# Designs tried in a protein design chat: miniprotein binders against p81326. Part 164

Target 1, 226 residues: p81326
Amino acid sequence: MLHFGGFIMEINHISKILEKEREEYIRNKVEEYLKQGFSKDDAVNKANQSWRTYIGHRIQDVIYNLLKKFLKDSGLKVTTDKALNNRNLPEELDKVKRLIAINYGEYLFLPDADVIVYKVENNDIKIIAIISVKNSFRERRFETTYWKLKLKESPVTSHIKVFLATPDKDNEISYKCPNGKPKKMRIILEYELDGIYFLKEDFEETEKAKHFGKIVEDIIEISKKL
Key: E = the ipSAE of ESMFold2; O = the ipSAE of OpenDDE; V2 = 0.75 times the mean of E and O plus 0.25 times the DockQ between their complexes.

## First folded at step 12 (miniprotein)

Design ng0 (at its last look DockQ between E and O 0.80; V2 from the best seeds 0.00; counts 0 for: pTM E .759 < .8)
Fold by OpenDDE base, look of step 12:
Structure ng0 (fold): chain B 226 residues (1-226), chain A 110 residues (1-110)
Amino acid sequence: as target 1 above (226 residues)
Amino acid sequence: DPEELKKAIEALEEIAKKYGAKVEFEVKIDGLEVEIEVRGNRIEIRIEDGKIRITIEVPDEKKAAFIAKIILDLAEELGLSDEEKLRELVKLIEWLAIMYGAKVEVEIEE
């Protein structure tokens, strides 16, 4: 249990809160759709579909806020790819954006970087880690792996750690070899990425696959080596 | 009273529709009075006539009413029948605040 700022990161509290958020969100959406003239069954189905989209962004926001809070005392800064998508950026964020850009010859593109952790020392910016947040692995299963590999191709970005954070509610990557059968996705993601952090208790822990509560400590340790 | 809680929730829903509206409601949970006031992006919670005071400043004003509802739902589910439950509720509120990037202040009178 990591104590940061007097708080033990308890996934149980986060999960309980997110469940209450779901209940309230669904209730509100059902009422909204009923007012629009949908049947009760249709309203519930639409609300559940809306929640699936909402929760993906919500978990990303939660992780951002957690990292921002718990990394603050270490002097580390946190931003998002969304914040970097502005035309007019503060100088610091413009530098961050440039330091994570991937070269495609005539073009520079940003990796998917739901959360970016960096430090500022002596007016120099060092990118420490990129955290990709995945609620489900139904789409773009290896996209994070692609970005990790691309970042390794440049000496400018090769040092950047790439982490995956997930609740993995459907147990898509929680275990390597359930029932003796290798889960290709878990094995590849763990091999290619610098770490996988689970927002759950029931998973196969390894050197690279850890409880999300350890991510702050790991990032701080990495930051000291840069 | 579940009916009072329902009314409070309904009032919060009306606020969510009317940005900037002040909503104040009082509910009893396990015999304890819980007052919640939402003013813009600020949520104030008073339990036991102010023995416990929690102030939350939400970055997004539009979410303040929603957050207040979640707090009520948590309080109702957990109950407030003992000090341990009160402490757990406070912790949940603190986590909720962190999850929204909100500032939270907790004052407990001795």
Scores: ipSAE 0.781, ipTM 0.885, lowest interface PAE 0.4, mean pLDDT 88
Fold by ESMFold2, look of step 12:
Structure ng0 (fold): chain B 226 residues (1-226), chain A 110 residues (1-110)
Amino acid sequence: as target 1 above (226 residues)
Amino acid sequence: DPEELKKAIEALEEIAKKYGAKVEFEVKIDGLEVEIEVRGNRIEIRIEDGKIRITIEVPDEKKAAFIAKIILDLAEELGLSDEEKLRELVKLIEWLAIMYGAKVEVEIEE
């Protein structure tokens, strides 16, 4: 239904599927904990804690799979921080890793680059974008902005777009000025990052804060300019 | 009916526990028969005596039973009472497959 996220992305389908996954996941975990001898109240609490850990990895995997599927025909490739931390890394991925690593003197660290989009032209690798996935902003609220600022410090990485993808179910950053009061997190994140993509319909849309369904089009357009 | 759906869900839960076990069963949703087969990383769904056939190949076979259960949950909530709902279910299944990096093939006869 969304005109700009049209055929490519139908965010309502993704959201509906994730909610069904949550319901089934929690039901399965409650049964598992009950079999282990926990009380019903304890089993429910533990299942919800387990879901919070699971959903972060799940959303990252979803974004990876969606981007891989829909960017393939544009010659763009996608990987994850998980893949880059494997031993015996293929040469292509080792180059990707080196192209996003941040120098801290004697140490090199990867930014929180949950999903990485790059292209390969004549064995030359160019990093297009990094997508950080956040489910909650209670801890490490501005971690993504820190990594954007660090990437800007080097001419090798300064071109890399840094996006935040979030369902933001609790409306922690969905609106800039709820009830007339500026929401610090939303304002700073939107100011510092190259884009925020919401995995839901109800949020304040701006030039940088968009429906997740727009991310494929935006990445393709950016890649044409590099 | 609800009892048949409950039995199908219980069978899928057992598959998730054992990984890769084969299960084939039939459930009825809004009077329409839905046949589901899970084997290893492959899920096959046949609706209306095979007029609609959906095949999903999941990269991680340990997820196949869970995915099949999600398909049943989506079908139950949406319902299968008319052609529009059938088409919406197929779309949801295609998106679900994409979200798992799975390959999906949809065949519709007639």
Scores: ipSAE 0.694, ipTM 0.834, lowest interface PAE 0.8, mean pLDDT 84
ESMFold2 (binder alone), look of step 12: mean pLDDT 73; pTM 0.679

Design ng1 (at its last look DockQ between E and O 0.55; V2 from the best seeds 0.00; counts 0 for: pTM E .738 < .8, other shape alone 6.187 > 2.5, unsure alone 65.623 < 70, SAP 98.751 > 70)
Fold by OpenDDE base, look of step 12:
Structure ng1 (fold): chain B 226 residues (1-226), chain A 110 residues (1-110)
Amino acid sequence: as target 1 above (226 residues)
Amino acid sequence: DPEELKKAIEALEEILKIYGAKVEFEVKIDGLEVEIEVRGNRIEIRIEDGKIRITIEVPDEKKAKFIAKIILDLAEELGLSDEEKLRELVKLIEWLAIMYGAKVEVEIEE
């Protein structure tokens, strides 16, 4: 049991809450679509499709809020790529944005950075980690790996840890060699990334593949070495 | 008289509207009264005549009612038949608050 700020992170609690969110969300969406004149079957189908989109963003928000809460006492700060997509940024966030930018010669682009963890020391910003959040691996399976490799190419960004956080509901990367068959995606992601954190209990644990509850401790430890 | 009761409830609802408070839910779960009130971005939960009081301040007012419904559903599913279940519900509400970036305060009368 991992204790964070007096809370035992039980993935079971999070999962239970998310299931109730789903039920309520679906109910509300079905009612909305029925009022729009859709059939019951169409309303249910549309609600389920809407949920698939919603839950991806929801999990990202959950992870952001968890990290923000549990890293606060360590003095670490948390932001998101969305927060950085503003024209007018506070000085601190503008610095964060610049410190994660990837050089493409004439252009600077930001990596996909669902959650960014950084510290401020003596008015200097140090980027500690980027967390990519994925609910499913149906699309852009290795995009996080690409960004990790790109960040390694610069001495400015090479120190930044890149983590993947996922519930992996479909068991796409939960095991390396289920039934003796290598899971290419798990093997590559684990090899290239600094860590994979699962929001579930049923997975193959390794040095790099851990329960999400360990992410806070790992980030704090990394922050002390920077 | 059911009509008088309805009028009294309507009057109470109007009074609650005047104070910007809307009681969203008043239910009895395993013999315990659970009241959930939503006022803007603030959710107040009272269990057992206020023996347990939980206040949640959500960052997005639009989600307050949604969160309140989730709490009700959690309470109904879990039940409140014993102290252990009550404690579990409080924990779930605290987690729910964290998951939404909300502030939560819990007051338990001894």
Scores: ipSAE 0.805, ipTM 0.889, lowest interface PAE 0.4, mean pLDDT 89
Fold by ESMFold2, look of step 12:
Structure ng1 (fold): chain B 226 residues (1-226), chain A 110 residues (1-110)
Amino acid sequence: as target 1 above (226 residues)
Amino acid sequence: DPEELKKAIEALEEILKIYGAKVEFEVKIDGLEVEIEVRGNRIEIRIEDGKIRITIEVPDEKKAKFIAKIILDLAEELGLSDEEKLRELVKLIEWLAIMYGAKVEVEIEE
């Protein structure tokens, strides 16, 4: 049986499971690439790159499943960008999609919103939070902050909490001042975003930079405040 | 050649999954027999000749075999030397089920 506090203490279980998933995924991918004729070194490099893409989708699935399970009794609903991209969209989800879209004149675009938390009150929908998942920061390093800033431009979207979830295995944003020097990417991301959630233990914890297991608790507390 | 035998078994296992065939893993961990069966979207884990039975219903049938392998790997790393470790394995399986949006039932014979 899960408790709110017990969920916080369960981050080691999630991390252990993801570590085993990584090991099996990489082994399977190396075998697959070797069969395709790649050298051992190339197969390993390709498998690791494949994992970086997979873990992003996997984190999204985990976040969705956790939030769906633990938010249902709090009057909060959860959806994903995948669900919002379906052609046959229920009216409720169509409203969610419109409420997070950003206007660029004759074009409307969704922000980087892999998982969306919202509530329904008297047939009105209020978006509570969006979570973007980043596997690495080699490309589009500040995309999530750009979307947060765009959401802040309108009263309709300015209340939306924007969270980043990341494994950050390469320590690109794990510390604010590694080796005594400010890390611009971590400092800017933490300053602009409402929260950063790490799927690892070795990082500098702050009020905004937290262990991944805290995300359910934080959303519940935010929902009580809003 | 153990490595080639391993590869042949793994290939057969994948073929059986494609055709919906039951996949069975049998292993001894710290003196306890652990059996894992995959049947479509269902995974059944039996420990101590079925004294402990765990059933998982996975929403996406295509992931059932991978999940079963993760359960085996967790059991092998954790070990089953005492009741505390067995209880911990069950908790890990329950968390794994949550992470996949799966349903889990645990039955223990007295």
Scores: ipSAE 0.651, ipTM 0.763, lowest interface PAE 1.0, mean pLDDT 83
ESMFold2 (binder alone), look of step 12: mean pLDDT 66; pTM 0.576

Design ng2 (at its last look DockQ between E and O 0.69; V2 from the best seeds 0.00; counts 0 for: pTM E .766 < .8, unsure alone 69.317 < 70, SAP 89.917 > 70)
Fold by OpenDDE base, look of step 12:
Structure ng2 (fold): chain B 226 residues (1-226), chain A 110 residues (1-110)
Amino acid sequence: as target 1 above (226 residues)
Amino acid sequence: DPEELKKAIYALREIALKYGAKVEFEVKIDGLEVEIEVRGNRIEIRIEDGKIRITIEVPDEKKAAFIAKIILDLAEELGLSDEEKLRELVKLIEWLAIMYGAKVEVEIEE
């Protein structure tokens, strides 16, 4: 159990809270859809669909807030790709944006970077890590891997660690070889990425596949080497 | 229907919150009084006549009522029959605050 700032990151508490959020969210959405004239069954179905979209963003926000809280005392800063999607950025964020940009010749594009961890030393910005947050792997299974490979192609970005954080509720990547059958997605993601962090207890732990509670320590350690 | 009444109360409270009105929840859980007050982006929780006071400042005012409901639901589910449960509830509230990027202050009277 990693103690950060007096808090033990207990995935159990987070999971319990998210379950209560789900219950309340579904209730509110069902009521909303009933008021719109939908049947009870339709309202429930629509609420569940709405939740699937909501929870994806919610988990990103949770991870952002956790990292922001627990990295603060280490002097590390946290931002998001969404925060960088402005024309008028503060100087610091404009520098961050430029330091994660990928060159495509005539164009610069940003990787998908749900959370960006950086430090400021002597007015210089160093990007430490990008965390991609995935609730499910139904779509864009290797998108994070693509961005990691692209970041490696430039000496400007090659040092940036790319992590995946996931609850993996459907056990899509929790195990490498369940029942003796290799899980292609787990193997490739673990091979190509710098780490996978699970917001759950039931997974196959490896050097690169860890409990999410270890991400703060790992980021701090990386930051000291840069 | 108690569920319909609960819904109506929640709806009225949400409306009141939208207009900046103070919304108060008073419930008794395992013999302990739990008061939850929402004003704008500030949630104040008082347990056992203020023996435990928790203040939460939510960055998004629109979520304050929702968070307050989650706290109530957590308290109801967990129960407050002993000190260990009270401590667990406080921890859950602190985690909830962190998860929303909210500031939380906890005061416990000895």
Scores: ipSAE 0.785, ipTM 0.888, lowest interface PAE 0.4, mean pLDDT 88
Fold by ESMFold2, look of step 12:
Structure ng2 (fold): chain B 226 residues (1-226), chain A 110 residues (1-110)
Amino acid sequence: as target 1 above (226 residues)
Amino acid sequence: DPEELKKAIYALREIALKYGAKVEFEVKIDGLEVEIEVRGNRIEIRIEDGKIRITIEVPDEKKAAFIAKIILDLAEELGLSDEEKLRELVKLIEWLAIMYGAKVEVEIEE
């Protein structure tokens, strides 16, 4: 059992574990591809490509499991976009799905909401926050910002906090002006989103750009205001 | 051929895990025996002949073998040359379990 303070201190443990998972994952995938008849060079390249897809889902799973673990005693519940897209939704999750859906006339779409935090009070559901998880900003750079802006357009969703969680290993958004030039993506993401949470130590910390370990405390405080 | 025998042993362990048999992974690090036992969704880690026992119940039993291997990798990299490293390994195992949504219990004999 780890307390909230211990969670913040443990970011190095998460990073170290993920690196071991990468090494073992790649080793297993190389073996699999070699058995399929690929050359060693091709097997390694394919294993690395497979990891890039896997790590995105894995980080989402990690965030889900951590939030579920550490928000439970605060009366907060956590679900995922994958769970909301299942055909056999429990009534509670069906309500969560409807509460985050965005209306486009005759069509309803879910925002890209990798992890969703909500509470149940007096048999009513209140969506607290949506966490988008991104490994890379080469594609779909401003998708999270778009969904934040769409959620702001309606009084029934405008309260929903939209956070971005990222390891940002390539430093694509870690600093506002890394070489004396404004980094457009960091500036816009920080301006529009309610928070950016880094799964690493080396980044420019601001009121909105924080270590991932702060996310639990922030969500709990927000939930008290809603 | 020792390498063919080693591959055959790993294959038998993987098959046994698939059918719910109890399988043990083990390594000796800095004179300490680290035993990792997998059965179904349950992982048990024993260090120093059970002086330290860690039990993990994994929601997705298909992940148990992978998690056990990660624990071995962490132990081998960290080493167990002193008490601080041993405590660090236990903490890493606890975090690993949390990251998989698993239940974890640590028992230490003194």
Scores: ipSAE 0.681, ipTM 0.825, lowest interface PAE 1.0, mean pLDDT 85
ESMFold2 (binder alone), look of step 12: mean pLDDT 69; pTM 0.630

Design ng3 (at its last look DockQ between E and O 0.89; V2 from the best seeds 0.00; counts 0 for: SAP 86.701 > 70)
Fold by ESMFold2, look of step 12:
Structure ng3 (fold): chain B 226 residues (1-226), chain A 110 residues (1-110)
Amino acid sequence: as target 1 above (226 residues)
Amino acid sequence: DPEELKKAIDALLEIAEKYGAKVEVEVKIDGLEVEIEVRGNRIEIRIEDGKIRITIEVPDEKKAAFIAKIILDLAEELGLSDEEKLRELVKLIEWLAIMYGAKVEVEIEE
């Protein structure tokens, strides 16, 4: 069990709540589509498709809110790539953006950094970790590893930990050798990234592949070394 | 009809959120009254005639009605047949609030 400021995190609570959110989301969407004149079967199919798009953003929001709440008292701050893409950034966030951006000649891009953890120490900003949130691995399977490798290319960014957070409901990376056959995607992701955090119970736990509830403790420990 | 009641509750919550009006919903679960009040970005849940009071301040006011509906669904699924289930519901409500970045306060009469 992990303690979050007097709360005990259990992945079961999060999954129970997300399932109720799914049920209400789908109910609301079905009602919306029926009002638009779709048949019940079509409304249900469209609602389920809408949920598949929504859940990825929702998991990112959950992770952001949890980290923001539970890292605050440790002097750690949290932002998102969405917040960093605003036109009129405060100076602090502009510095965060510049400290993680990758230069591609005439173009400057942020890595896949859905959630960014940083600290302000001696009026200086130190990026601790970026977390990429993935709901599915059927497309752009190694995007997060690419960004880790790019960050390693510069001494300014090479210290940044790159984590992946995922429910992995379809078991695409949950096990190293399912059915005795090496799963290339899991093996490469675990090798290249600094950690994989699962928002479910059923996966092969290793030194780098852990329950999501460990992420707060891990980030705090890393921050003490910087 | 339970489905028609849910539709009526949804409609009231949507209207109240749009105009910032107060909406109060009361349901009975395993003989226990659960009152949920929504006004603007604030949700208040009162259980056991106010012995347990939970207040939630939601950053995005537009989510308040949805969150209130989730609380009702959690309460109905879990049930309130004993103190253990009541404590579990309070814990689920606290986690739900945290997952939305909401401020949550729980007051329990001793």
Scores: ipSAE 0.719, ipTM 0.864, lowest interface PAE 0.7, mean pLDDT 85
Fold by OpenDDE base, look of step 12:
Structure ng3 (fold): chain B 226 residues (1-226), chain A 110 residues (1-110)
Amino acid sequence: as target 1 above (226 residues)
Amino acid sequence: DPEELKKAIDALLEIAEKYGAKVEVEVKIDGLEVEIEVRGNRIEIRIEDGKIRITIEVPDEKKAAFIAKIILDLAEELGLSDEEKLRELVKLIEWLAIMYGAKVEVEIEE
């Protein structure tokens, strides 16, 4: 049980809530599609498909809100890539955006940075970590590792930790060698990234592969070294 | 019919979402009265004639009705037959609030 600010992060509570969200979401979507003239079966299928898209964004939002809440007392700040996608940014966020940018010669591009953790000290911004959130690994399996490697290429960004957070519902990366067969994706992600954090209990724990509850402590520890 | 009641509650909460109207729902769960009020981005939950009062301020007003529905569903599933269940419900609501970036205040009268 990991204690954060008096709350024990129980993945079970989060999972239970998300399941109720799913039930309510599906019900609402089915009703919407029925009103649009779809059959019951079609409405259910469409609702389930809509949920698959929605839950990916939802988990990202949940992780953002959790980190924002539990890092607040440490003086650390949290933002998202979406918040940085504005033409007019506050000075602080504009600095954050510049400090995570990757140089491609004529162009600067942002990494996939679902959640960005930073600190402000004496008007200087230090980026601590980027958290990539993945609900499934069906697409873009190594995209996070690409961004980690790109960030390492610059002295400006080389210190930034890159974490992956996932529920890994399909057990795509939960184990390194299930049944004696190496899971390439788990091995590569764990090797290249600074950490993998699971929003589940059933996984192979290692030095880099941890329960999501540990992410706050790890980020705080990193922040003290910067 | 519990299903009809749920539909009625859903309809009321939809009205709240659309028009920003105050919606108040009162249900009995295991003999305890549960009042849920949705007003704009604010959700107020009163259990056992206000012995437990929970206030949630949701950043997105459009989510308030949805969150209220989830709370009701959680309460119905868990039941309110004992103090342990009540505590668990409060905890779930607090987590739910955090998950939405909402402010939550809990007042329990001794």
Scores: ipSAE 0.782, ipTM 0.889, lowest interface PAE 0.4, mean pLDDT 89
ESMFold2 (binder alone), look of step 12: mean pLDDT 73; pTM 0.690

Design xg0 (at its last look DockQ between E and O 0.79; V2 from the best seeds 0.00; counts 0 for: SAP 77.756 > 70)
Fold by OpenDDE base, look of step 12:
Structure xg0 (fold): chain B 226 residues (1-226), chain A 109 residues (1-109)
Amino acid sequence: as target 1 above (226 residues)
Amino acid sequence: SPDLKKAAFIAKIILDLAEELGLSDEEKLRELVKLIEWLAIMYGAEVEVEIENGKIRIVIKVGNVEIYIEIEDGKVRITVDGKRYEFEFDSPEEAIKALEEILKIIEEH
């Protein structure tokens, strides 16, 4: 049992809740598509396709809320890239935005940063970690790795830890060498990133590949060294 | 409002879980409470649960929206925004079916 901020993280409960949400979402979408004149089979297929997009955002929100809750007592703060896309930012978030920016010469761009963990000490902001959330690896397989490498190129951002969080439902990166064959994606992601955190029980654990329940402890430990 | 929709969604999930688990067994009630706690965390909501003498009281807080759910003897009472709106149902199933209509009524007001 992994302790998460004093709570036992029960992935089974999270999964059960998400399944209830799925059932409701599918039901509502099927009804919507039937009203639009689609056949029952087409409505079901479209609803399932819509769910695949929707669940990606939901998992990001869940991870954000989990980190926000369990890091609160440590004094650490959590934000998202979505929050940073506003034109009018509070001073604190404007500083956060600037401290994660990547230099491309004439331009500054933000990395993909689904969740950003930072601390405020004496009005100074220190970025601790960026968490990229991936539901599937069908598209942009090494995007998180790219951003990690780019962040390493600057002394301003080189200290920022980059983590990947995933349920990996299709077992794309859960094992390094299933049946003796190396999984290129798992090996590269684990090598380049500071950690991979799985929202599942069935995976090959290593020093860098851990259960998501350990992410809070790891972030707190990193924060003490900065 | 987004907060009302979120609160109503949480309420619906709670009622669905309550119906699935049943409310007569202490072990099932403990499981329900745990699920509600996780649900609250997952959605960034505040949810309070009180169980007393076979009555379950649930308070869902999302922003400025508060939804109260009382379950007693299989009957469900839902109260929104400090008793401005009160609804009674004979089962969690009936409450779930009505929640969408209730939301529309509240949003139009």
Scores: ipSAE 0.705, ipTM 0.859, lowest interface PAE 0.5, mean pLDDT 89
Fold by ESMFold2, look of step 12:
Formats: C-alpha cells, structure tokens, sequence
Structure xg0 (fold): chain B 226 residues (1-226), chain A 109 residues (1-109)
C-alpha cells in the first residue's frame, strides 16, 4: 500500500463506499422508474441494469480522481478520453490527443483509453500511461491488447504503458488456471499488457497483476525512468 | 443544481456510514474519518472532518455549494450555504430519510 502524507490506501474502504453508493443509487432509480409508470418488479430490474452501466463509469471516475490527487505532487497530469472528445479542446489536451492517435493511412483514430497520465516538460508533452477500466469482460475483451500492440508499432508511442484496472467481481480474469485449466483471458491480458490492477483482494497476484493500491507508485517510478 | 445534488448525495453516504458504524467508541470514529477522507478523494470533492469533545463536524464543498453536518449525542444538524437553511434530526437515519425533501425545499425557494 502506498502512503501519501498519512493516508493509507485500502481497497476495502473504496469497496465499502461503493456499496453505499450502490444502495442509494438503486433506491433513487427505483423511485424514478416508478414515477415513469413501471411496475415495482420492472423498476427494480431496470435499476439493477442501470447500476451495471453506471458502475463502469463510476469506477473510471474514481480512478481519475485518485490519480489526479496522488500524482499532482510528482508533476504528473491526468486526463480522460471524455475530455479529449470535447468539441473545443484546449491546446495542451489537443497535443495529448495527437500523441496517442494511431495512423491508418487516410484515417487517424484514438485508441480506447479511459484515463491518460502525462507530463509537461518545457512545453513538451510525454505520455506516460493509459489505463483501461473494465467492469466486465463479456464483450470487447481484447480491445485493450489490440491498442497496446498498435502503440508498440511506432517508436513515437512504443514507450506508453497500457494498464487494465478492474474490480473483476465475477472472477473472469482473477486467476491464471482456475480448476487446473488455463484461463485464456487472464493469460493473454497479462502477457500483452504492462499491468493489471485489481480493485479487490481475492486474485492471483503476479509481477504484472497487482492490488490497485500499487498503481500510483508504479506510475511515478515509470515517469522517473523516462 | 448539479453541485447541490452531488453534495447532498455525499452527505447521504456520510450519514449512512455514521449510522452503520454506530459512533459509540473511538475506533468507530476513526474508521468514519478514514471513510470520509476516501469518499472525498473518490468524488474529487473538498470534505473536511473535525472531531472535538464528542462533536463531529463535516463540511462538504462542491463548487459554490456548502453543506455542513454536525453530529452530537446521536443528533444531526444540517445547514446549507452558511445558515440560510438549517435542519435538525434525532438521528442520522432520520436525516437520511428527510434529505430528498430538504433538497426540494431548497430548490423551490
């Protein structure tokens, strides 16, 4: 766990708060759907479905806020893919956007990056890492690895670390060989990415698969070597 | 007001945590303070907590909105934007139940 001026990052504290957020979110959504004319059973089902979508966005926001808070004293800046898709983009963020874009001949596309960490030195911007946040691996499970491989193809972007952050509630990638059988998703994701950070305690820890509480320390160390 | 709704949601979470922990001893008070500090970070919000002589004072700042919560002897006082709106409750649970109506009162006036 990384210590920040007397703060102790405990994944259980984050999880406890998120559970309280879930309870209040669902309560509010049920009331909202009932006022729209849905039955109680339908309102509850819709509220639970709404939470599944919301929690993915919420975890991204939490990660953004944590990184912004704990990286500021190291001279590192943080932005999001949502901010980069803004219509009137500030010049600094326009440069960040250009530095992560991938060339496909006549077309230029951004990789899927939920949170981006960068630094500014003498008007030059250096991208340190991108963090992809996944709540579930039911769809688009290997998009992050594709973008890592594309970033590796150019010496301009090959230094960019690509991390995955996940609560992995359903244990889809928590273990390499559950029940003695290799788990393809975990093995490929760990092999191709620069790191996987779990927002829970129960997972198989390796050199690349770590507790989320290590991410700030790892990013700072990477930035010092660049 | 998005800032008021965000500040009120944070207030609900804090009050719910306080009710669950019970606030009967120093260990539980320290746990509440840690949870509030993490909550502030998770929202990117300014939340200050002070404990003096069994009184818990919490200030939540979101944009130009300020919510003040004081818990003493199990009773809760909530003020919004200085002393413009003040409400008192016999417990955190009662304050939580009333918060949605409190927001309606503030926004209509």
Amino acid sequence: as target 1 above (226 residues)
Amino acid sequence: SPDLKKAAFIAKIILDLAEELGLSDEEKLRELVKLIEWLAIMYGAEVEVEIENGKIRIVIKVGNVEIYIEIEDGKVRITVDGKRYEFEFDSPEEAIKALEEILKIIEEH
Scores: ipSAE 0.697, ipTM 0.871, lowest interface PAE 0.9, mean pLDDT 85
ESMFold2 (binder alone), look of step 12: mean pLDDT 74; pTM 0.720

